# Designs tried in a protein design chat: VH-VL binders against Putative dimethyl sulfoxide reductase iron-sulfur subunit B (dmsB). Part 17

Target 1, 262 residues: Putative dimethyl sulfoxide reductase iron-sulfur subunit B (dmsB), of Halobacterium salinarum (q9hr73)
Amino acid sequence: MTNYGLVIDQERCIGCQSCSLTCKQENNVPMGQFWNRVLTQGGDHVDTPSGDYPEGGDGGTLEMTYQPTACQHCENAPCVKVCPVNATYTRDDGIVEIDYDKCMGCRYCMAACPYNARVFNWDEPEHRPEDGTGDVAERPQGVVEKCTFCSHRVEDGLDPACVVNCPADARIFGDLDDDDSTVSKYIAEYDTHQLLDEKGTDPSTYYINGEMSPGRPWKSKKLESELDDDEAAKAARRRSGSVENGYDVTPHVPAETAGGDD

## First folded at step 4 (VH-VL)

Design j09 (framework fv_imsidolimab)
Fold by ESMFold2-Fast, scan of step 4:
Structure j09 (fold): chain C 262 residues (1-262), chain A 123 residues (1-123), chain B 112 residues (1-112)
Amino acid sequence: as target 1 above (262 residues)
Amino acid sequence: QVQLVQSGAEVKKPGASVKVSCKASGYTFTDYYMHWVRQAPRQGLEWMGIINPSGGSTRLNQKFKDRVTMTRDTSTSTVYMELSSLRSEDTAVYYCARGGYDSSGWYEYFDYWGQGTLVTVSS
Amino acid sequence: DIVMTQTPLSLSVTPGQPASISCKSSQSLLHDDGKTYLYWYLHKPGQPPQLLIYEVSNRFSGVPDRFSGSGSGTDFTLKISRVEAEDVGVYYCMQGTHWPYTFGGGTKVEIK
C-alpha cells in the first residue's frame, strides 16, 4: 500500500516563506494561523526575505538554518491515540487526517502533538476579501486543523502545493514504500533525521541537516531546457493552478468540489 | 461500578425551559464523553449531542442547536442538558449515556446509560 | 443525515427459535480509518437501553454468545440463535460513522 512521506532538505532551504504562503493560498488558511511555519534552528518563526541574514557583532553575517515545520504525519501518532471521537485518524496511505464533522474541539490532540502542528479555529475564520484564493472552501469553525499533505491534490495525482512551489527545490514528496521513489532514494542516500526522534512518534517527514558528506553530491535542479517532454508535462501537471512564475498559486479544486457531481 | 443517575420527571408549559442533570460515579468523570439521547412517545431514539466533561466543549445535533445547551460541573461529576422554548413535541424520555472506548481505540458507542428523565410539556 | 432502516418492524418468536433483524443505511458506514461504526442496542421494558454489539460484530461485556452481528457497507444483521424470554424488547441499530449519530426505527421482539 502507498505510504506518503516528505523529505525537507534544510541545506537547500533559504527561508523565503514560499511554502507557508503557498499552503495558505492552497488551503485558504486564515490570517494569523499557519499550517506550515518556517522556524530558525532554535524555534523562532522567520518572516525574513531570502538572503537577508542578521549581522554578527564583529561585522560578520550570521548564517541561519531554517526548519519548515508542519504536521509530521507520524506512523505512531499520539494525536490519533487521544482522540475520543475518532476525528483524528491515520489513512491507509499514511496521511493523518481530521474528520471535521466529528471533531469536538477538545484540543487533546494539540496537547499530545510534540510538534505544535495543530491550530484551533475559535471563531469564524478571519479573511479579508482581497486575501481570497478563488473558489476554495472556507475553513470550518470550532475544530482543530493541520497540514493534510494537500490530500485533495495528492488524490488527483499532484504533489502538495508547498513541494511544487519551493523555489529552492528543498522538498521531496512521494511513496516511502516504493524503493524507486525519489523520496525513498533521498532517505537512503543522505543522512536524514526525524524531528524529536526521542518521542517515538515515527514521523513520515524527514530532514536533511548538517554538512554534505564527502562522496554524496547534491542533487542539481534541472534547468527547464534539460527536461524532456514527459518531465516537462509532469512538472506542469504537478503545478496545476500555478501562474507562470510559480509564486502566485491558484488552488487546486477537485472535480467533485467544483460541482461536477455525478 | 459505573452509574449514571438522572434528575426526576418534570412537567413544563410550552415556551418554558427544562434542565436535566446526570450524575456520574464509578469512574474518572473527565476521561469519558457524555451523550444525550431522547425518545418521544411511540417514536425511536434520537441523538441530541455530546459534551466533553474535561473542557466543556460540545457538538450538538443541528435540529436542536438553537435550543439546547450542554454543560458540566466537574466538582460534582454532573452533566446538564437544558432545552429551551419547549414545544409539545419535546415530550420525551431524555437519557444521558457515556461514550465508551476499549483498549484498541476510541468508539462513540453508549456503554452505560442513565435511567431516563421524563419531560412532559403541558398536557 | 444518514437514514437507518430496520426490518421487520416487529416479530414474534417461539422460545428457543432463532431471530434475525436487518439494518440498512442510506450511505456506507465504512470510515476512512477502515472501521465500521455500527452498533446494536436493546431497550427492555422498564429499563434504559443497553449495548449489545459494537463495531458490527463485537459483543459487549456480559452479552450472551447467542447474540451475533454481521454485515458491511450498508447492510447489517443482528442474529439471536435461540430467543429466550429475557430477550423481549425493542432492538435498535445505530451508526456512529457520521454526525449526527442516527438510530434505526427499532424492531420489537415478542414471545408467542
Scores: ipSAE 0.007, ipTM 0.482, lowest interface PAE 11.4, mean pLDDT 77

Design j10 (framework fv_imsidolimab)
Fold by ESMFold2-Fast, scan of step 4:
Structure j10 (fold): chain C 262 residues (1-262), chain A 123 residues (1-123), chain B 112 residues (1-112)
Amino acid sequence: as target 1 above (262 residues)
Amino acid sequence: QVQLVQSGAEVKKPGASVKVSCKASGYTFTDYYMNWVRQAPRQGLEWMGIINPSGGSTYLNQKFKDRVTMTRDTSTSTVYMELSSLRSEDTAVYYCARESYDSSGWYGYFDYWGQGTLVTVSS
Amino acid sequence: DIVMTQTPLSLSVTPGQPASISCKSSQSLLHDDGKTYLYWYLHKPGQPPQLLIYEVSNRFSGVPDRFSGSGSGTDFTLKISRVEAEDVGVYYCMQGTHWPYTFGGGTKVEIK
């Protein structure tokens, strides 16, 4: 059975925030919220109890690693276990979803998530955009939301928007249960790890750690070039037509919605 | 203007059921959770449960769980609380109360309340 | 369930005098998100309850500045710097940190 997962290659990630901005555009995430955050790691410093000594990297080689962090789509998800109304659940394909009609706003799932991956949509009707101002439709209010692995795209055979529009090609998405999938090959060939492995959540998101300095060999380059053999299949997973500066800028509309909505 | 208007007073015999309504106006009905709170004579406020008007999902206080049902009708912007197997101890004023957000977007406080419905259970 | 205990049970104050009400919870109201979900309500005769204070110390819209809330963890206080005739009623604290939501037993404030 399909078991979706994601590899983030930190050796390729350049910290440009494109994945965060593309996610907001694709999923209409409102201003001030992020389903996908790019965190920074690295620097030459001595460990102190305070942890606030990044300025101590003077004179050394600065190894900067970026860590895009969103919902990890955990197989042993605490957010699923604590939901008193079963609004948060795990799909058969491994995607952790929220049934917005059942969500009560009880805060338990946000507290249970060790990745700080969930946001709450507050109710401020007096600040709601008016028709005719060029405003986009807002997300459901009064509920918790998070990264969905772009299930609306995935159900139509497309990769998540953050995967398609990453300028560094630092994200690989696919079926973890298919040994021949690109994502499985990356996990097999590279030393991958999961965030906060000690928490026992068993994430479906894997990271290849690395150094983004000119002196470091770029380990992912060789495997990527070998996997380019399937250029046509790669192109088919990207939306065509509505690109600017080489990236797809139009949110995906599922066939069901396009075929007769109003 | 936000208003919550409840149904009128009821007198019931022990063992009967009562269904109290709360009609909302002045806001988007499905955007706010609704709570039910009661106050028995000479006693304090007691929380009965909460309903999400969008999906109809509820969380009920265990004390009442086997006897209370909360439903809503989105076409009339009305929430209902039905209490069955009434006892003399159920004599109380029943309030609906809308749950609002705090500065971080979390629900928590009751910003608007209905006027209250007196339910009297007597032999 | 979290038990909320209010003291005193009643207060009789002359107009212009201060009043202080204590609310204690059986366990910490500090949520894992860093917020403390404690609220104060006033129930006046013949009216539904009305919100005074949310999240320990924030005055709700239209609430006079003579009302103030303070506290942390399990120990909370509502203070009225100058009690007026309009302030007569029963005051309740409430916790929203965990379900079920629970109220204190109430403190009746009367004018002498």
Scores: ipSAE 0.006, ipTM 0.465, lowest interface PAE 11.4, mean pLDDT 77

Design j11 (from j02 with heavy chain S54Y G55S S100Y K101E E106D Q109D H110Y; framework fv_imsidolimab)
Fold by ESMFold2-Fast, scan of step 4:
Structure j11 (fold): chain C 262 residues (1-262), chain A 121 residues (1-121), chain B 112 residues (1-112)
Amino acid sequence: as target 1 above (262 residues)
Amino acid sequence: QVQLVQSGAEVKKPGASVKVSCKASGYTFTDYYMHWVRQAPRQGLEWMGIINPYSGSTRLNQKFKDRVTMTRDTSTSTVYMELSSLRSEDTAVYYCARGYESGWYDYFDYWGQGTLVTVSS
Amino acid sequence: DIVMTQTPLSLSVTPGQPASISCKSSQSLLHDDGKTYLYWYLHKPGQPPQLLIYEVSNRFSGVPDRFSGSGSGTDFTLKISRVEAEDVGVYYCMQGTHWPYTFGGGTKVEIK
């Protein structure tokens, strides 16, 4: 039985926003909305527009930690419990989805989500400028939406767009119920945590190098040379699958929806 | 046995509001959506909106924009439909109807007897 | 809004003769789940509407077998194999695939 999950390695994350922009491009998310936000946590809390960073520095005393935050795909999801029409539901593979045809737009799920992971589409969404005639699905009006773990990609054997297009390789996706999966090995080997774990939602998203109490021991990051052949091959396959010309990524369109999605 | 019993006929002046009730019995009130449908004289059926009795959440037909409010009272197993700023063209028989889930959607398996609302000067 | 067009507007039928009513939608009613949410209702004089057919072709409980529904996509038909006096009334098709739910204009069936 497949149970999809995600590890975000905050020590590798450089805050470049690529995951947020890639998500918008892949899923045609409207202006002003984000399914994936990159939050800043820790550091010196300095408001420095020009930077004043050390020359050639990739770290230093002004280092910040970044926390990409989207739908956590919780096992004990409050958004599922409060949905009066059961439009929000948990798939057998652990992905929390919304049936847009059943959604009444009541927004109870938004209030119940402790991660602020949901958005509401008040008006009919605009077409993306790059996709003039609808080769990417137009977002529905009057419903709540959120990160889908790119289920349209995952169902075709591809990793989520934010995973394969992360320049820092800070994201690892896979089957949490497969002890040999890269995602499972990372959770077992590193000090991972779930966001707001005190709320009992049991997220399927885990963070490395997140907010921890001072004095807790941290495990060393696994070096690339320590990955076994299967882990290395899976990582290479994921990167390759999302790159068309080495620097450009085209949104994945499932065969059934290429000519429209009526 | 499922029964939906609506309030009696109303006569209103233009600009007034009317509140129609629908009392459910014979099933678990919060397990089924309730819809409101109207029919003006010599016109067809027109869907007004849906209410979830469990949560009180509603989704309304844009045609009745800003004039329709749907509520429920779980202690009395009753749904209400209030229509404000009444016009002569709002003269109609108003029905409540229980939504039965068929996959992801509802069909209306049981209907109330109807409430005639007459709007005249 | 999805427009539902019924033909004919009225039928005058001799008892025991068949009747056929057409319903056409402005867009396909086929949902991605493979189901088609098309329904038929009968509104008899002095009574509330009653469900006859759900999901194109399924008879609701207590509906006589002389009623049958068929169709796909945008074209649907309700047939009455032999019209009886108790069948007089206005027949409506309804789509539930798209919000808001919309009804056809109705077809009046009356006895000659």
Scores: ipSAE 0.000, ipTM 0.374, lowest interface PAE 20.0, mean pLDDT 76

Design j12 (from j04, 14 letters changed; framework fv_imsidolimab)
Fold by ESMFold2-Fast, scan of step 4:
Structure j12 (fold): chain C 262 residues (1-262), chain A 121 residues (1-121), chain B 112 residues (1-112)
Amino acid sequence: as target 1 above (262 residues)
Amino acid sequence: QVQLVQSGAEVKKPGASVKVSCKASGYTFTDYYMNWVRQAPRQGLEWMGIINPDSGKTYLNQKFKDRVTMTRDTSTSTVYMELSSLRSEDTAVYYCARGYDYGWYEAFDIWGQGTLVTVSS
Amino acid sequence: DIVMTQTPLSLSVTPGQPASISCKSSQSLLHDDGKTYLYWYLHKPGQPPQLLIYEVSNRFSGVPDRFSGSGSGTDFTLKISRVEAEDVGVYYCMQSIQYPLTFGGGTKVEIK
């Protein structure tokens, strides 16, 4: 069976906030909420709504270590155990989901999550005119939400939006139970760690620090138009919608959802 | 015209260290990874590790991790491989090889001429 | 570590006759990107190794068309349609799908 996971290469991560902003656009996340936070130096969060780099005093933020943190999709998830109505559950493929129709808004799962990965929707979601989310579902009210590993994209054969739109190629997504998958090879080859592994939650997100990643050193410096046909085809499979400045800016809408009003 | 030129042959006693150099020319030094491969007499090729000349970061074969250090000097376009605590089985020809980007890991399209390191008591 | 096994260990070939070398990996060399990370090198006496074939079947620049590579997954073959004197040496396959990079044990080709 499939068991989805994510590797974040902290040596490649430049703290640009693209993953946080792309997640908000892809999933129509309301103003003031984050499903993915970028942390630095001991876990302090950074302000990501404007896409600005964290301030490091002398402007040297690119030399800091960044730790993008979202729902870890734990195999032994405390949030699943405490849900009195079984709204939070683990799918057979390892993704931790919330059934919004069952969620009572009690927020016990938020208190149980050691990663502070969950948010609560108190009021009607707030949107800016520039969000470009006209065809994407509005976020539900009175329920808890979190990172979904972009299950709507993954079910259609695409990588999560934060993976596709990382300019540093610092995120690798795939099937942890497939030894031939890119994500499994990274875990086998590099010294990886899980956040708060002493808590016993068994995260499906792994971090690399201090190790050299396999690379395409000269090609990574070229324009997208200069990639070979195989790389272009791979990029097309990972993307959905329009691309501006090299990033996929159009949220993916599954065919079933898009066709309802014809 | 791309070439890699290595330092000359070395004779060392057991327990000593050796440092082999590899000078690159004819291309942008920081655009390609550099690998080290050795061949002991009557034996096959053995990969020792890789260095990113731009960052200086390395990935070393676990077999050699405690004894091998790889470094670079961008001002002279030179990569170094140092092997410590030498044993007789370390007698080999040591090659540097440029990784060409054919995928995630690189094929070795340009090789240095090799450096013979002899370890004898 | 991925183990690369080559057969035969050596070949004595009459000039102009074909030669075939097998390389088998302990696990698949097919990557999620659709590429197979298998390479062939020739190590001639007194010279450094040289790249012959990259990604299973692609001839490197300057390599004669009598050399061809084929295979998939874990089973690969290098063929020389007509062996010439300049083809003498030891042939190695290599995988680059995961660290450490590993080579086959080598196949020595010599003229009868």
Scores: ipSAE 0.000, ipTM 0.392, lowest interface PAE 14.7, mean pLDDT 76

Design j13 (from j02 with heavy chain G99S S100Y K101D S102R Q109D H110Y, light chain H31Y G96A H98Q W99F; framework fv_imsidolimab)
Fold by ESMFold2-Fast, scan of step 4:
Structure j13 (fold): chain C 262 residues (1-262), chain A 121 residues (1-121), chain B 112 residues (1-112)
Amino acid sequence: as target 1 above (262 residues)
Amino acid sequence: QVQLVQSGAEVKKPGASVKVSCKASGYTFTDYYMHWVRQAPRQGLEWMGIINPSGGSTRLNQKFKDRVTMTRDTSTSTVYMELSSLRSEDTAVYYCARSYDRGWYEYFDYWGQGTLVTVSS
Amino acid sequence: DIVMTQTPLSLSVTPGQPASISCKSSQSLLYDDGKTYLYWYLHKPGQPPQLLIYEVSNRFSGVPDRFSGSGSGTDFTLKISRVEAEDVGVYYCMQATQFPYTFGGGTKVEIK
């Protein structure tokens, strides 16, 4: 069986927030909420899952380290254990999902999540004809939500929007149970870390931080301007689905939610 | 200058274990992966596995997984390949080879001189 | 496992003449990142193997321009435009698209 996972290469991440903004566009996330946050380390204070890290001082770190943080899709998920109505559940493919029809809004899962990865929809989600999202479903009210690994995209054979639209190519998504998958090779060949691994939640999201990749400079942040022509062409294809289309952030609408003439 | 220097030839009896070493110099030991490849007499090359010297993680060829162990010592910049339950078919020259990548995939840019392991009957 | 098949098993070449070696894989070597992880090595008598070509067609540092690699998918070729005495040895293709990495059976190049 498929077991989805994600590797985030913090040495490549440039903190541009594209993953967070693309996630909002793709999933029609309400104003004032984010399913994916890019946390900054190396400053005087940063907002992290573990709390604030005071940094700086004599000679301080010249570059910032970024930690994109969303739902980790844990194998041993505390949010699943505490849900009294089984609205939060683990799919056969490893994705932790919320059945919105069952969610009663108790927020126990939010308190149980050590990653602060969940949001609650207090107000009716904003959806206006003028904002150009006519074919994208409105978010439900009175329920908890989080990163879904873009299951609607994944079910159609596409990578999550945050993976496709990362300008630094810092995200690798795929099947952890397939030894030949890109994500599995990445985990096997690099020292990857899980956030708060001492909590025993066993995340499906892995981070590379403080490791030199063979054959490349330490803490190399590959900007788009630093990519050679072949690398730039690949990045463009991943983001747009084709080089001809260029950068295209049009949300994916599954067949069951797609409209007629648009 | 990059150099990989392997331990000397070994003669072992069937059922014994052998531990071959490969000492690296001329580069940062933990920045490159190390592979082990063998060649039996009159046979082709056969890949045994890879080790990441930084964290010690390995990926082994399933053919050898029950018998092969790969380790490293960062203080001496040395990788080790230990093969247990030796058989006559394990008579071969064993090579270490450094992998160079263009991202996270690799090719073997430098090889050790080889270590002949003979399993006497 | 991906099976790598090389042809011919051996070839004898008059000095200065061209040589061509074929390598076929049991499945495509094109990986999800758009790269094809096929490599060519030369194993000379009494020496360890040496890298000639990486990622199908890229010549490794110090490798003479008479060596060239080409191909895609499952079919790959190594060409030597003019064989020299120093080119004698066994040539191997290798795939690194899937674990375990696998080598072709080798092609022995000899001078007539």
Scores: ipSAE 0.000, ipTM 0.391, lowest interface PAE 18.2, mean pLDDT 76

Design j14 (from j04 with heavy chain S100Y K101D W104F Q109D H110Y, light chain D32E D33Y G96A T97L H98Q W99Y Y101W; framework fv_imsidolimab)
Fold by ESMFold2-Fast, scan of step 4:
Structure j14 (fold): chain C 262 residues (1-262), chain A 121 residues (1-121), chain B 112 residues (1-112)
Amino acid sequence: as target 1 above (262 residues)
Amino acid sequence: QVQLVQSGAEVKKPGASVKVSCKASGYTFTDYYMNWVRQAPRQGLEWMGIINPSGGSTYLNQKFKDRVTMTRDTSTSTVYMELSSLRSEDTAVYYCARGYDSGFYEYFDYWGQGTLVTVSS
Amino acid sequence: DIVMTQTPLSLSVTPGQPASISCKSSQSLLHEYGKTYLYWYLHKPGQPPQLLIYEVSNRFSGVPDRFSGSGSGTDFTLKISRVEAEDVGVYYCMQALQYPWTFGGGTKVEIK
């Protein structure tokens, strides 16, 4: 069966936060909440693509490594185990979802998540007309939410919005159970790591970090398989609709919803 | 540059109402919550409530709930705090303060200059 | 309501000397989100309050490194390693764990 996962290449990541912006636009995430945060390795949230780099002990400037962090979609998810009403569950394709009709707002899952990947909707979610289309659903109140791997896009054969709109191509998404998938080839070719692997949550998100390169003599390169005859098909999978300035600016409408006119 | 500019000082008689304004600039008005905090003479800071400028939803401190109304006008990027049935103990400097979302709760990153409300007969 | 207690009420410091302010909460400020919702503000004479420290120990933008926050659970401390004339004012801790949000009574820092 399909088992979705993500590789984040920290050697390519430039900290620009396009992944956070596009996630909010695609999923109508309310103001003040983030499903996808760009952190430094120390856990600090990066608010701007421009910024100061930490200085070394000898007064030198250290290169900053960025760590985009969202729901890891763990196979052994503590958030699933603690949910008293089974609102949080793991889909057959590996995506960890929340059934909002069952969620009682107890927030046990937030305390159980070692990645701080969940948010709670205290007030009525905010939605600006200019931020999305009328076809994008309002976020529910009184429930916990998180990254969904853009399941509405993935079910239609498209990559998550944060993957499509990463200007550094630092995100690789696909089926971990398909040895021929690009994501599986990256995991096999590069030394990948899972966040907090000692916790035993078994994330479906893997990181290629900057310490892999001695003194960073080079950035991670695309696999040869990404440059083969399948590039046109891969490009088609990444695009949902209108593209402006290299970004997919139109939230994806699921096929069933789009077909409502007939 | 983020700025929160409040209305000028007010002198009111007991039993009257006062409406203080706070005009925001330098950021997208609807992207941040706004809080109201007061400080009576020789007293500490006291939180009054919070408003979401986009939807207009509020959460008010129960101490003030029956007397406080918080509203906003998105066309002018202004929030308002109206306090009714004024008493001498309501004499205080009233501040608006922008809430920065920590993912669950907020803290106040920018404050208005304050509005002195004096209640005297 | 969560009660926040600050000590001392005031302290007078010779310039260049350290200062320490304590803040105690009536219950733990550790939330289920894994964060501790404790903040420090400085109210200087003639100015609005300003944020110094967020989430126990993180310095806000522009805050000098002589300021540091520490603590956990119900017991928190703000330290100034060497007090300068510009540090005069009233310091407040605040909790944002539970509505209503509440402040400590304040600690006035004066120069000798």
Scores: ipSAE 0.000, ipTM 0.379, lowest interface PAE 19.1, mean pLDDT 76

Design j15 (from j02 with heavy chain D31S Y33W S100E K101Y E106A Q109D H110Y; framework fv_imsidolimab)
Fold by ESMFold2-Fast, scan of step 4:
Structure j15 (fold): chain C 262 residues (1-262), chain A 121 residues (1-121), chain B 112 residues (1-112)
Amino acid sequence: as target 1 above (262 residues)
Amino acid sequence: QVQLVQSGAEVKKPGASVKVSCKASGYTFTSYWMHWVRQAPRQGLEWMGIINPSGGSTRLNQKFKDRVTMTRDTSTSTVYMELSSLRSEDTAVYYCARGEYSGWYAYFDYWGQGTLVTVSS
Amino acid sequence: DIVMTQTPLSLSVTPGQPASISCKSSQSLLHDDGKTYLYWYLHKPGQPPQLLIYEVSNRFSGVPDRFSGSGSGTDFTLKISRVEAEDVGVYYCMQGTHWPYTFGGGTKVEIK
């Protein structure tokens, strides 16, 4: 009974875009599209900041909070409810998936998603960078796509690419139904929230707020379990596409897709 | 007033292709799906497929999947249905029909006047 | 594919008398959203088909109240309370619950 979820620690997030770029590499996401966006406090994309910085005035302190945003993998997903061909569905492990063979491109799911987490692949897509895609298939045309929690990696025991390649360790992935998982311990120990919780979608993605009251720690401390992790276990979860292993920066190809050895 | 105006009748030889057009007016073209339905002489109605004019995505009846192509031109509010490798059995009146949503699925609220395609040698 | 079976094949009705057309589907047309996507169309001579009834029992705009639809699951009925000369044509049921959409074989209604 696995139930995958993600905690994003906004107190650790430095807005470096590594999660967005590694997602593109791992999943061969086309130029001009993002499955994962890093937003400012106002909801604006980091690459186009709102620019509220003082101009020539006093040197007041301005602290930016970043909000990485992708598909929240909601338990009560409006995108699933509105899909007229049942292409969008929820897996037993909590991952919201799209069956591309069933998707007809009506985009009702995009309008229904309060997180703006879905993209549409037009029949004549803009130019895509071809280097670094290697064995990863071209994205299908005429369908809606989104973050998959890197289900192709997760099914093989690896963490999502955005998790393993976050240099700030701001992303914690795991089984929400396992009280001993790091993700569950974060939710229990820190004040977490879900985006747009008033919408009732019940996201499987949780955030640790970046703004702290006076007297509270500015940054979340690492849990003792994170410091006591087996080095081999960490390496196993981060093997493919890990920034810590520069020579292993390669998209994960599932055994069924890889074709094995001749 | 919603109107769907189709291209005129055509006569084709076996093995040729035919492309039927359907020009929409009186509503927002990209807000409704468009279906294609045919009726062979002395036969009933047969659904061929659907196109979403907004994105151009299609879903086709498996019977025609290898021979039928549906496209649209948003600048002229026109959808097209092209059927290749024509056989005498493809002689039929071809209709376009607008899909209006009720809940999740579309039903056909307005139909074009029909285009007779005759396939003979 | 879902098979839609209409009965009778043809029907001759005296003006003012009622008519009833049956439509049976090979599988339930109840969708997971709780709706049943069954439709009735009339194909009059020299005209394109026109929508009469949507979602089993709802009359389309401009359709006279003498037309009514009913049914659930796999069994559906279209009734005309008092058939008029303008009602002559071929009636088709259609299911929209499952892909591909399929039509019944049609029922020809004629005046005696």
Scores: ipSAE 0.000, ipTM 0.399, lowest interface PAE 15.9, mean pLDDT 77

